# VHH binders against Phenylalanine--tRNA ligase, chloroplastic/mitochondrial, part 44

Target 1, 376 residues: Phenylalanine--tRNA ligase, chloroplastic/mitochondrial, of Arabidopsis thaliana (Mouse-ear cress) (q94k73)
Amino acid sequence: AVDIGGVAIARNDVVREDDPTNNVPDSIFSKLGMQLHRRDKHPIGILKNAIYDYFDSNYSNKFEKFEDLSPIVTTKQNFDDVLVPADHVSRSLNDTYYVDSQTVLRCHTSAHQAELLRKGHSRFLVTGDVYRRDSIDSTHYPVFHQMEGFCVFSPEDWNGSGKDSTLYAAEDLKKCLEGLARHLFGSVEMRWVDTYFPFTNPSFELEIYFKEDWLEVLGCGVTEQVILKQSGLENNVAWAFGLGLERLAMVLFDIPDIRFFWSSDERFTSQFGKGELGVKFKPYSKYPPCYKDISFWISDLFTENNFCEVVRGIAGDLVEEVKLIDQFTNKKKGLTSHCYRIVFRSMERSLTDEEVNDLQSKVRDEVQKKLNVELR
Short names: E, the ipSAE of ESMFold2; O, the ipSAE of OpenDDE; V2, 0.75 times the mean of E and O plus 0.25 times the DockQ between their complexes.

## First folded at step 18 (VHH; framework vhh_3k1k_2)

Design t02 (from p02 with A98G; at its last look DockQ between E and O 0.91; V2 from the best seeds 0.86)
Fold by ESMFold2, look of step 18:
Structure t02 (fold): chain B 376 residues (1-376), chain A 120 residues (1-120)
Amino acid sequence: as target 1 above (376 residues)
Amino acid sequence: QVQLVESGGALVQPGGSLRLSCAASGFTFSDYAMRWYRQAPGKEREWVAVISYSGGRTSYEDSVKGRFTISRDDARNTVYLQMNSLKPEDTAVYYCAGRYIYGWETEDHWGQGTQVTVSS
């Protein structure tokens, strides 16, 4: 059981092996409650606190902060309330962790917008762990952290400005976020790019020129009016923004692999003891990899995400990457074969040949059993 | 594997027109927002246009508004860029991108580009 927001969450609340709708493994349940963003001497927590400092200093501490909301939400909260189309692929069991047919592990912090607006909050930041079934490499992990901000305006705010409400909100948003980017990255070139999100119109992304390329810092926009109307705010306008904390922390701290954020190794954790930005991670060692290939004829049960879940379930953070390296279709058999390369590498020690062979053997057995593939 | 293949780039005179196509495969096309970017010689890649899932929302960078039109044909898994009143400043490699949107998170897939040259 873990405690989130004063509520105990038991394994059986989340992992239900006898329910075909449930696709949450123990490895994901073990991440609930770790809340890296609430650790003041962890890169994720340091970044969150730096963003809080910006809003406290520049907005008179008027932004309410929510960092301990439950990641277990309804499909209505996670998708419908934020205008995700009913048939969109993100709703699939392949992409999203389902507790049951109506309940998921949130894929974004915007799952809480309607609840917070209904409770009367109008200026707030939400930070939390979010969940996505995904591939395995140095920048992808099935659990990561988002922060979003939300700000509601009343007619009194834009009356007399000479601007319509949407323009007023968009200009306020851009001023706010340019300031945030300077706070985090210093004096950098910035550009605004129009984009699309279902839940904002207009939608923008902020890019900065950093480390010799354009880096997307965040997405944002003017909140779709239907979202405000469903919360009783039909005479208002609002803006929202969202950002991924790991992606920015990897850049700001020079952390080369997302798995480091989850490490308890003191050689990693001790480097952030000052609790402030400006630290560059110094690698203590990079241990040798071992590459193992696996080939099989795929089945109707096979997806790459399902395969990555099998690998992750067996090898945990000992797997650095899973990459499709070959694909072959036998037209006469009506079968397709995939070949994957699995890169085993510990962040903390060298792996023995015996350990790697054991892991690979377990992967071969489990993928055949769970995904009904035929090994080649 | 996701694949985006641009075509239709050519040499055209100033004031001319050109239509770029980008054929997509390896993903459900209707689940993606589609974008065009361009990169002129010696310049950074810049955004040109975006089109929503349904095609009902489009946006353009200021220098191409009124001259360029983005559209999509989901039956053919293809996004287009109709370019009218072309100027020498439009000379660039044009790139198609497909954007998967999952909350505030996005993942882009890029084409290889097609060369557009506007000169007399």
Scores: ipSAE 0.772, ipTM 0.918, lowest interface PAE 0.8, mean pLDDT 91
Fold by OpenDDE, look of step 18:
Structure t02 (fold): chain B 376 residues (1-376), chain A 120 residues (1-120)
Amino acid sequence: as target 1 above (376 residues)
Amino acid sequence: QVQLVESGGALVQPGGSLRLSCAASGFTFSDYAMRWYRQAPGKEREWVAVISYSGGRTSYEDSVKGRFTISRDDARNTVYLQMNSLKPEDTAVYYCAGRYIYGWETEDHWGQGTQVTVSS
């Protein structure tokens, strides 16, 4: 059992083998409670603290901070309350970890917005681990961290400004986030791009020019009025933003692989200290990769995410990448074949051929068992 | 496999019109926001337009407002960019992008682009 915010979470609370909707593997459960964002000497914690400092300094500690909310939330909180369409693909078992038909591991920190608003919180930062079924590469991990910012305004705030409520909120939002960007990255060129989120209108992305390229820093927008109305704030306006901490940390700390964030290797962890934002990661010995290909006729149960789940379940963080390298369809048979290259690489040691072969063998067996594919 | 294929790019005179199309396959098109980008020679890629799920919301870069219109046909898995009153500065490779939105997280799928040249 893990303890999060005073709530004990047992394995059987999350991994329910008797529930056909449950798709949470033990590998994911093992990540619950790690709370990297609460570690002062960890890059994610360092970054979180830096952001806290910005808000504390510029907004006189007006933002409440939540960093130990349970990642187990209802589908209502995770999807409905943030206006995700009922039939949206993100709700699928392919994309989201379900505990049961009504409960999921949160896929974003915005899952907590409605509840916090109903409880009377008007300015807050929510930081926490979020979960998504995804591909395997240097920038994708099924568990990562987000920070949510939320700020509610009342009519007295924008009255007299000469601006309507939406414009007022949008301008405040942009000012806030431009300041945050400067706080984190220094003096950088910035630009705003209009975008779309279902729970904000208008919606924006902030980009910064960094290391000879434009980097998307975060998404944000003015909260849809219906969300506020549902929380009893129909006369208010609000803005919200969300940022991925790993994405920013990789850039700020020059971390090349998202798996490093979960490493307990002292060669990695010793490089960072409390409050040391911007320290650049120094690479240590890069161990050679081992490449293994696997080909199979796909089945109705096959998805790339399902396949990645199988691979992760077996090899854990020893897998660097899973990539589709070939596909063809036999029209006569009505079957499609996929060939994937699995890159085995440890960040901590050299893998032996025997170890890799064993892992590959297990992957081959498990993919047939769980996904009903036919190996070629 | 996700695929986006742009078409409709051509050489046109200033003041002319073009309609670009982007045909999508390999994903649930209706669940994606669609965007157009463009990249002129020697310049950075720039955002042009965005359209929401079901097409209820659209937004445009300031330089194309009033001239360009983004639309989508979910039944055909196609997004369009109607370009009117074209200017030489509109010359660029135009890219279609489908955006998967998972909370604050986004993932873009890109086409190969189509060349638009506006010249006398």
Scores: ipSAE 0.909, ipTM 0.963, lowest interface PAE 0.5, mean pLDDT 96
ESMFold2 (binder alone), look of step 18: mean pLDDT 84; pTM 0.857

Design t03 (from p02 with S54H; at its last look DockQ between E and O 0.93; V2 from the best seeds 0.87)
Fold by ESMFold2, look of step 18:
Structure t03 (fold): chain B 376 residues (1-376), chain A 120 residues (1-120)
Amino acid sequence: as target 1 above (376 residues)
Amino acid sequence: QVQLVESGGALVQPGGSLRLSCAASGFTFSDYAMRWYRQAPGKEREWVAVISYHGGRTSYEDSVKGRFTISRDDARNTVYLQMNSLKPEDTAVYYCAARYIYGWETEDHWGQGTQVTVSS
């Protein structure tokens, strides 16, 4: 059992093998208490603390900080409260970890937004682990960390500005986030790109020129007025922003594979003992990959996410990538065959042929059992 | 397998019009925001326009406002860019992108591009 947000969470609260609506495996449950963002000597925690420092220094500690909220939330919190369309694919069992038909592992920190507004919070940062069923490669992992910020304005804030409330909030937002980007990345060229999020209008993306390319730093915008009205704030305007901590930390620390964030290897963890930005990760070895192919006729149970869940359940962080390399449809029989290449590579050592063959054998067995595919 | 195929690029005289199309397959098109980008010779790729789920919201880069219109046909899995009053500076390879949005996280899938050339 782990304690998050003052609530003890046991395996049976999350993994319910007898519930047909539960799709949370033990490999995901094992991540709930790890809270990398709360570790001051970890790249994710260092980045969170650097963002906190910016807001503390520039906003007189007016932003309340929430970093220990439970990742177990309702579908209303995770989807409806943030205006995700009712028919959107993100609500599917394929994309989201469901505890039961109305309870999920949060896919974003905005799941807490409405509750915090109802409790009277008006300026806050939320940081936490978020969960998404996903593919496997060096930049995708089913658990990662987000931070978001939220700021409510009252009419008194914009009345003297000569601007309508939306323009006032958008300009305040952009000023705040340009300062944040400079704090994290130094003197860099910046640009704003209009974009779309269901929960903000207008919506923006901040990009910086960094390491010879334009890097998306964060998404943001003026909070949809429907959200504020539903929280009893009909006379207010607000802005919000959000960012993925792993993506930014990979750039800031030169970390080449998202799996490193989950490593307990002292050759990784010892490099961040200062607890400060500015450290560049120094790789301690290059280990060769081992490639194994698996081909099968797919079933009605098959999805790529379901397959990746099987592979992760067996190989853990020894799998670097799962890639579809061939697809063939027999139109007469209405059957489709997929061939996947699994790249096995440890971040910490060379793998033997025997280890890889054992992992592959277990994958072949388990995919047949769980996904009802026919191996070729 | 996500696939985006742009078409409609051509050589056009200044002041002319073109309609670009981007046909999508391998994903549920209505679940994605759609975007157009362009890359002029010797320049970096730049955002041009975006359209929300089901077409309810659009936005444009300042230099194309009033001249370009993004639209989508979810039944045909296609996004369009109607380009009017074309100028030589609009010369570029135009790219379609499909954006999956999951909270604050986004993931883009790109097409191969279609060439638009505006000259006399």
Scores: ipSAE 0.787, ipTM 0.927, lowest interface PAE 0.8, mean pLDDT 91
Fold by OpenDDE, look of step 18:
Structure t03 (fold): chain B 376 residues (1-376), chain A 120 residues (1-120)
Amino acid sequence: as target 1 above (376 residues)
Amino acid sequence: QVQLVESGGALVQPGGSLRLSCAASGFTFSDYAMRWYRQAPGKEREWVAVISYHGGRTSYEDSVKGRFTISRDDARNTVYLQMNSLKPEDTAVYYCAARYIYGWETEDHWGQGTQVTVSS
């Protein structure tokens, strides 16, 4: 059992083998309670603290901070309350970890917006681990960290401004986030791009020019009025933003692989200290990769995410990448074949051929068992 | 496999019109926001337009407002960019992008682009 915010979470609370909707593997459960964002000497914690400092300094400690809310939330909180369409693909078992048909591991920190608003919180930062079924590469991990910012305004705030409520909120939002970007990255060129989120209108992305390229820093927008209405704030306006901490940390700390964030290797962890934002990661010996290909006729149970789940379940963090390298369809048979290359590489040691072969063998067996594919 | 194929790019005179199309396959088209980008020679890629799920919301870059119109046909898995009153500065490779939105997290799938040249 793990303790989060004073709530004990047992394995059987999350991994339910008797529930056909449950798709949470033990590998994911093992990440619950790690709370990397609460570690002062960890890059994610360092970044979180830096952001806290910005808000404390510029907004006189007016933003409440939540960093130990349970990652187990209802589908209502995770999807409906943030206006995700009922039939949207993100609700699928392919993309989201379900505990049961009504409960999921949160895929974003915005899952907590409605609850916090109903409880009377008007300015807050929510930081926590979020979960998504995804591919395997240097920038994708099924568990990562996100920070949500939310700010509610009342008519008294914008009535004297000469601006309508939406414009007022949008301008305040942009000012706030431009300041945050400068706080984190220094003097950088910035640009705003209009975009779309279902729970904000208008919606924006902030980009900064950093290291000779434009980097998307975060998404944000003015909260849809219907969300506020549902929380009893129909006369208010609000803005919200969300940022991925790993994404920013990789850039700020020059961390080349998202798996490093979960490393307990002292060669990695010793490089960072409390409050040391922007320290650049120094690479140590890179161990050689081992490449293994696997080909199979795909089945109705096959998805790339399902396949990645199988691979990750067997090999854990010893897998660097899973990539589709070939596909063909036999028109006569009506079958499609996929060939994937699995890159085995440890962050901590050299893998032996025997070890890799064993892992590959297990993957081959498990993919047939779980996904009903036919190996070629 | 996700595929986006742009078409409709051509050489046109200033003041002319073009309609670009982007045909999508390999994913649930209606669950994606669609965007157009363009990149001129020697310049950075720039955002042009966005259209929401079901086409309820659109937005445009300032330089194309009033001239360009983004639309989508979900039944045909196609997004369009109607370009009117074209200017030489509109010359670029135009890219279609499908955006997967998972909370605040986004992922873009890109087409190969189509060349638009505006010249006398």
Scores: ipSAE 0.908, ipTM 0.962, lowest interface PAE 0.5, mean pLDDT 96
ESMFold2 (binder alone), look of step 18: mean pLDDT 83; pTM 0.842

Design t04 (from p02 with G56D; at its last read DockQ between E and O 0.92; V2 from the best seeds 0.89)
Fold by OpenDDE, last read:
Structure t04 (fold): chain B 376 residues (1-376), chain A 120 residues (1-120)
Amino acid sequence: as target 1 above (376 residues)
Amino acid sequence: QVQLVESGGALVQPGGSLRLSCAASGFTFSDYAMRWYRQAPGKEREWVAVISYSGDRTSYEDSVKGRFTISRDDARNTVYLQMNSLKPEDTAVYYCAARYIYGWETEDHWGQGTQVTVSS
């Protein structure tokens, strides 16, 4: 069992083998409770604290902080409350980890917005681990961390400003986030790009010019009024933002692989200290990769995410990348073949050929068993 | 398997009009926000327009407001960019992008682009 915010979560609370809707593997459950964002000497924690410092300093501690909310949330919280369409692909078992038909591992920290609003919180930061079924590469991991910012305004705030409520909120939002960007990255050129989120209108992305390229830092926007109305705040306006901590941390700390965040290797963990934002990761021994290809005729059960789940389940963090390298369709058979290259590379040690061969063999067996593909 | 194919790019005179199309396949089109980008020679890629899932929301870069219109046809899995009153400054490779959104997280799929040249 793991403890999150004083709540004990047992394996059988999350991994339910008897529930056909459940698709949470042990590998994912093992990540629950690690709370990297709450570790002061961890890059994610360091970054979180830096963001906290910004808000504390600039907003006189007006933002409440939530960092130990349970990642187990309802589908209503995770989807409906943030205006995800009922039939949207993100709701699929392919993309989301389901505990049961009504409960998921949160895909985003915005899952907590509505509830916090209903409880009377008007300014808050929510930080936590989020979960998404995804591909395998240096920038994608099924567990990562997000921070949600939310700020509610009352008519008294924008009355007299000469601005309508939406414009007022949007301008405040942009000022806030520009300041945050400067706090984290220093004096950088910034630009705003209009975008779309179902739960904000208007919606924006903030980009900064960093390391000779434009980097998307976060998404944000003025919260859709219907969300506020549903929370009893029909006379209010609000802005929200969300940022991925790993993405920023990789840039700020020069961490080349997202898997490092989960490493307990002293060579990694010892490089960071409390409050040391921007310390550059120093690579230690780089171990050689092992490449293994696997080809199969795909089935109705096959998706890339499902395949990645199989690979992760077997090889864990020993896999650096899974990439589709070839695809063809046999028109006569009506079947499609995929060839994937699996890159085995440990960040901690050299892998032996025997070990890799064993893992590959297990992947081959498991993919047939779980996804009903035909190896070729 | 996700594919985006832009078409409609051409050489046109200033003041002319052009309609770009982007045909999508390999994913549920209606579940994606669609965007247009452009990249002029020697310049960075820049955002041009965005359209929501249902098409009820659109936004444009300031320089193209009033001249460009983004629209989508879900039945045909196609997004369009109607470009009117074209200027030499609009010369660029135009890219279509499909955005998968899950909360604040996004994933973009890109087309190969289509060349638009505005010249006398």
Scores: ipSAE 0.925, ipTM 0.969, lowest interface PAE 0.5, mean pLDDT 96
Fold by ESMFold2, last read:
Structure t04 (fold): chain B 376 residues (1-376), chain A 120 residues (1-120)
Amino acid sequence: as target 1 above (376 residues)
Amino acid sequence: QVQLVESGGALVQPGGSLRLSCAASGFTFSDYAMRWYRQAPGKEREWVAVISYSGDRTSYEDSVKGRFTISRDDARNTVYLQMNSLKPEDTAVYYCAARYIYGWETEDHWGQGTQVTVSS
């Protein structure tokens, strides 16, 4: 059991192996209490605190901070309240961890917007672990951390400004986020790019020129008025922004693989003891990879996410990458074969041939059992 | 397998018009926002236009507003960029992108590009 927000969460609240409406494995449940963003001497926590410092220093009314909200939310909170279309692919069991047909592990911190607005909060930051079923490589992991900010304005805020409410909010947003980017990255070139999110209109992304390339820092926009109306705020305007903490921390600390954030190896963890930005991760020996290929005729149960879940369940952080390297369709029989390359590499040691063979053997067994594929 | 194939790039005189097409396959087209980018020689890739899931929201980079129109035909899994009043500075390789949106997170799938050249 773990305690989040003063609520005890037991394994059977989240993992139900005999329930077809549940797709949460033990490996994901084990992450729920780890809350890397709440660790002051961890890159994720350091980044969160640096963002808090910016908002504390630059706002007279201080943004309220929520970092311990439960990741177990309803499908209404996770999808409907943020205007995800009813038939959108992100709602599928392939993309989202379902506890049951109406309860998920949140895929974004925006699942809490309606709740916080209903409770009367109008300026807030939400930070938390978010979950999605995903591929395996150095920048993809099924658990990561988001921070988002939300700011509501009332008519007295924009009255007399010469601007309509949407323009007022958009300009305030851009000024705020340019300041944040300078706080985190220093004096950098910035540019705004229009984009689309279902829950903001207009929508923007902020890019900075950093380390000789354009880096997307965050997505943001003026909150869709439908969301505000549904929360009893029809005479208001708001802005929101969101960012992935791992992606920014990888750039700020020179961390080359998302798996490092989950390491307990002192050669990693000891480097961040000052608890502040400016530290660059110093690589220690990079261990050799071990490549293993697996080929099979796929079944109707097969998806790449289902396969990656099997591999993660067996190998954990010993898998660095799973890549489709070949596919072949037998038109006569209507069968398709996939060949995947699995890259095994520990961040902490060299793996022996016996260890890798054992992992691969377990993967072969489990994929046949769970996904009903026919090995080649 | 996700596939985006751009077509329609050509050499055009200033003031001319072109329509670019991007045929998509391997994903549910209506679930993705579609975008056009361009990259001029020696410059970084830049965003040009975006269209929402249903097509009801579009937005354009300032230098192309009023000249370019993005549209989508979900029955044919195709996004278009109608380019009018072309200028020499519009010369670039144009890329189609399909953007998966899941909360604040996005992931783009890219085409291989089509060359547009605007010169006398």
Scores: ipSAE 0.832, ipTM 0.939, lowest interface PAE 0.7, mean pLDDT 92
ESMFold2, look of step 18: ipSAE 0.818; ipTM 0.937
ESMFold2 (binder alone), look of step 18: mean pLDDT 85; pTM 0.866
OpenDDE, look of step 18: ipSAE 0.911; ipTM 0.964
ESMFold2, look of step 19: ipSAE 0.810; ipTM 0.932
ESMFold2 (binder alone), look of step 19: mean pLDDT 85; pTM 0.864
OpenDDE, look of step 19: ipSAE 0.912; ipTM 0.964
ESMFold2, fold request of step 20: ipSAE 0.825, 0.820, 0.802; ipTM 0.937, 0.940, 0.930
ESMFold2 (binder alone), fold request of step 20: mean pLDDT 85, 84, 85; pTM 0.866, 0.854, 0.862
OpenDDE, fold request of step 20: ipSAE 0.923, 0.924, 0.923; ipTM 0.968, 0.969, 0.968
ESMFold2, last read: ipSAE 0.805, 0.817; ipTM 0.937, 0.936
ESMFold2 (binder alone), last read: mean pLDDT 85, 85, 85; pTM 0.866, 0.865, 0.862
OpenDDE, last read: ipSAE 0.923, 0.925; ipTM 0.968, 0.969

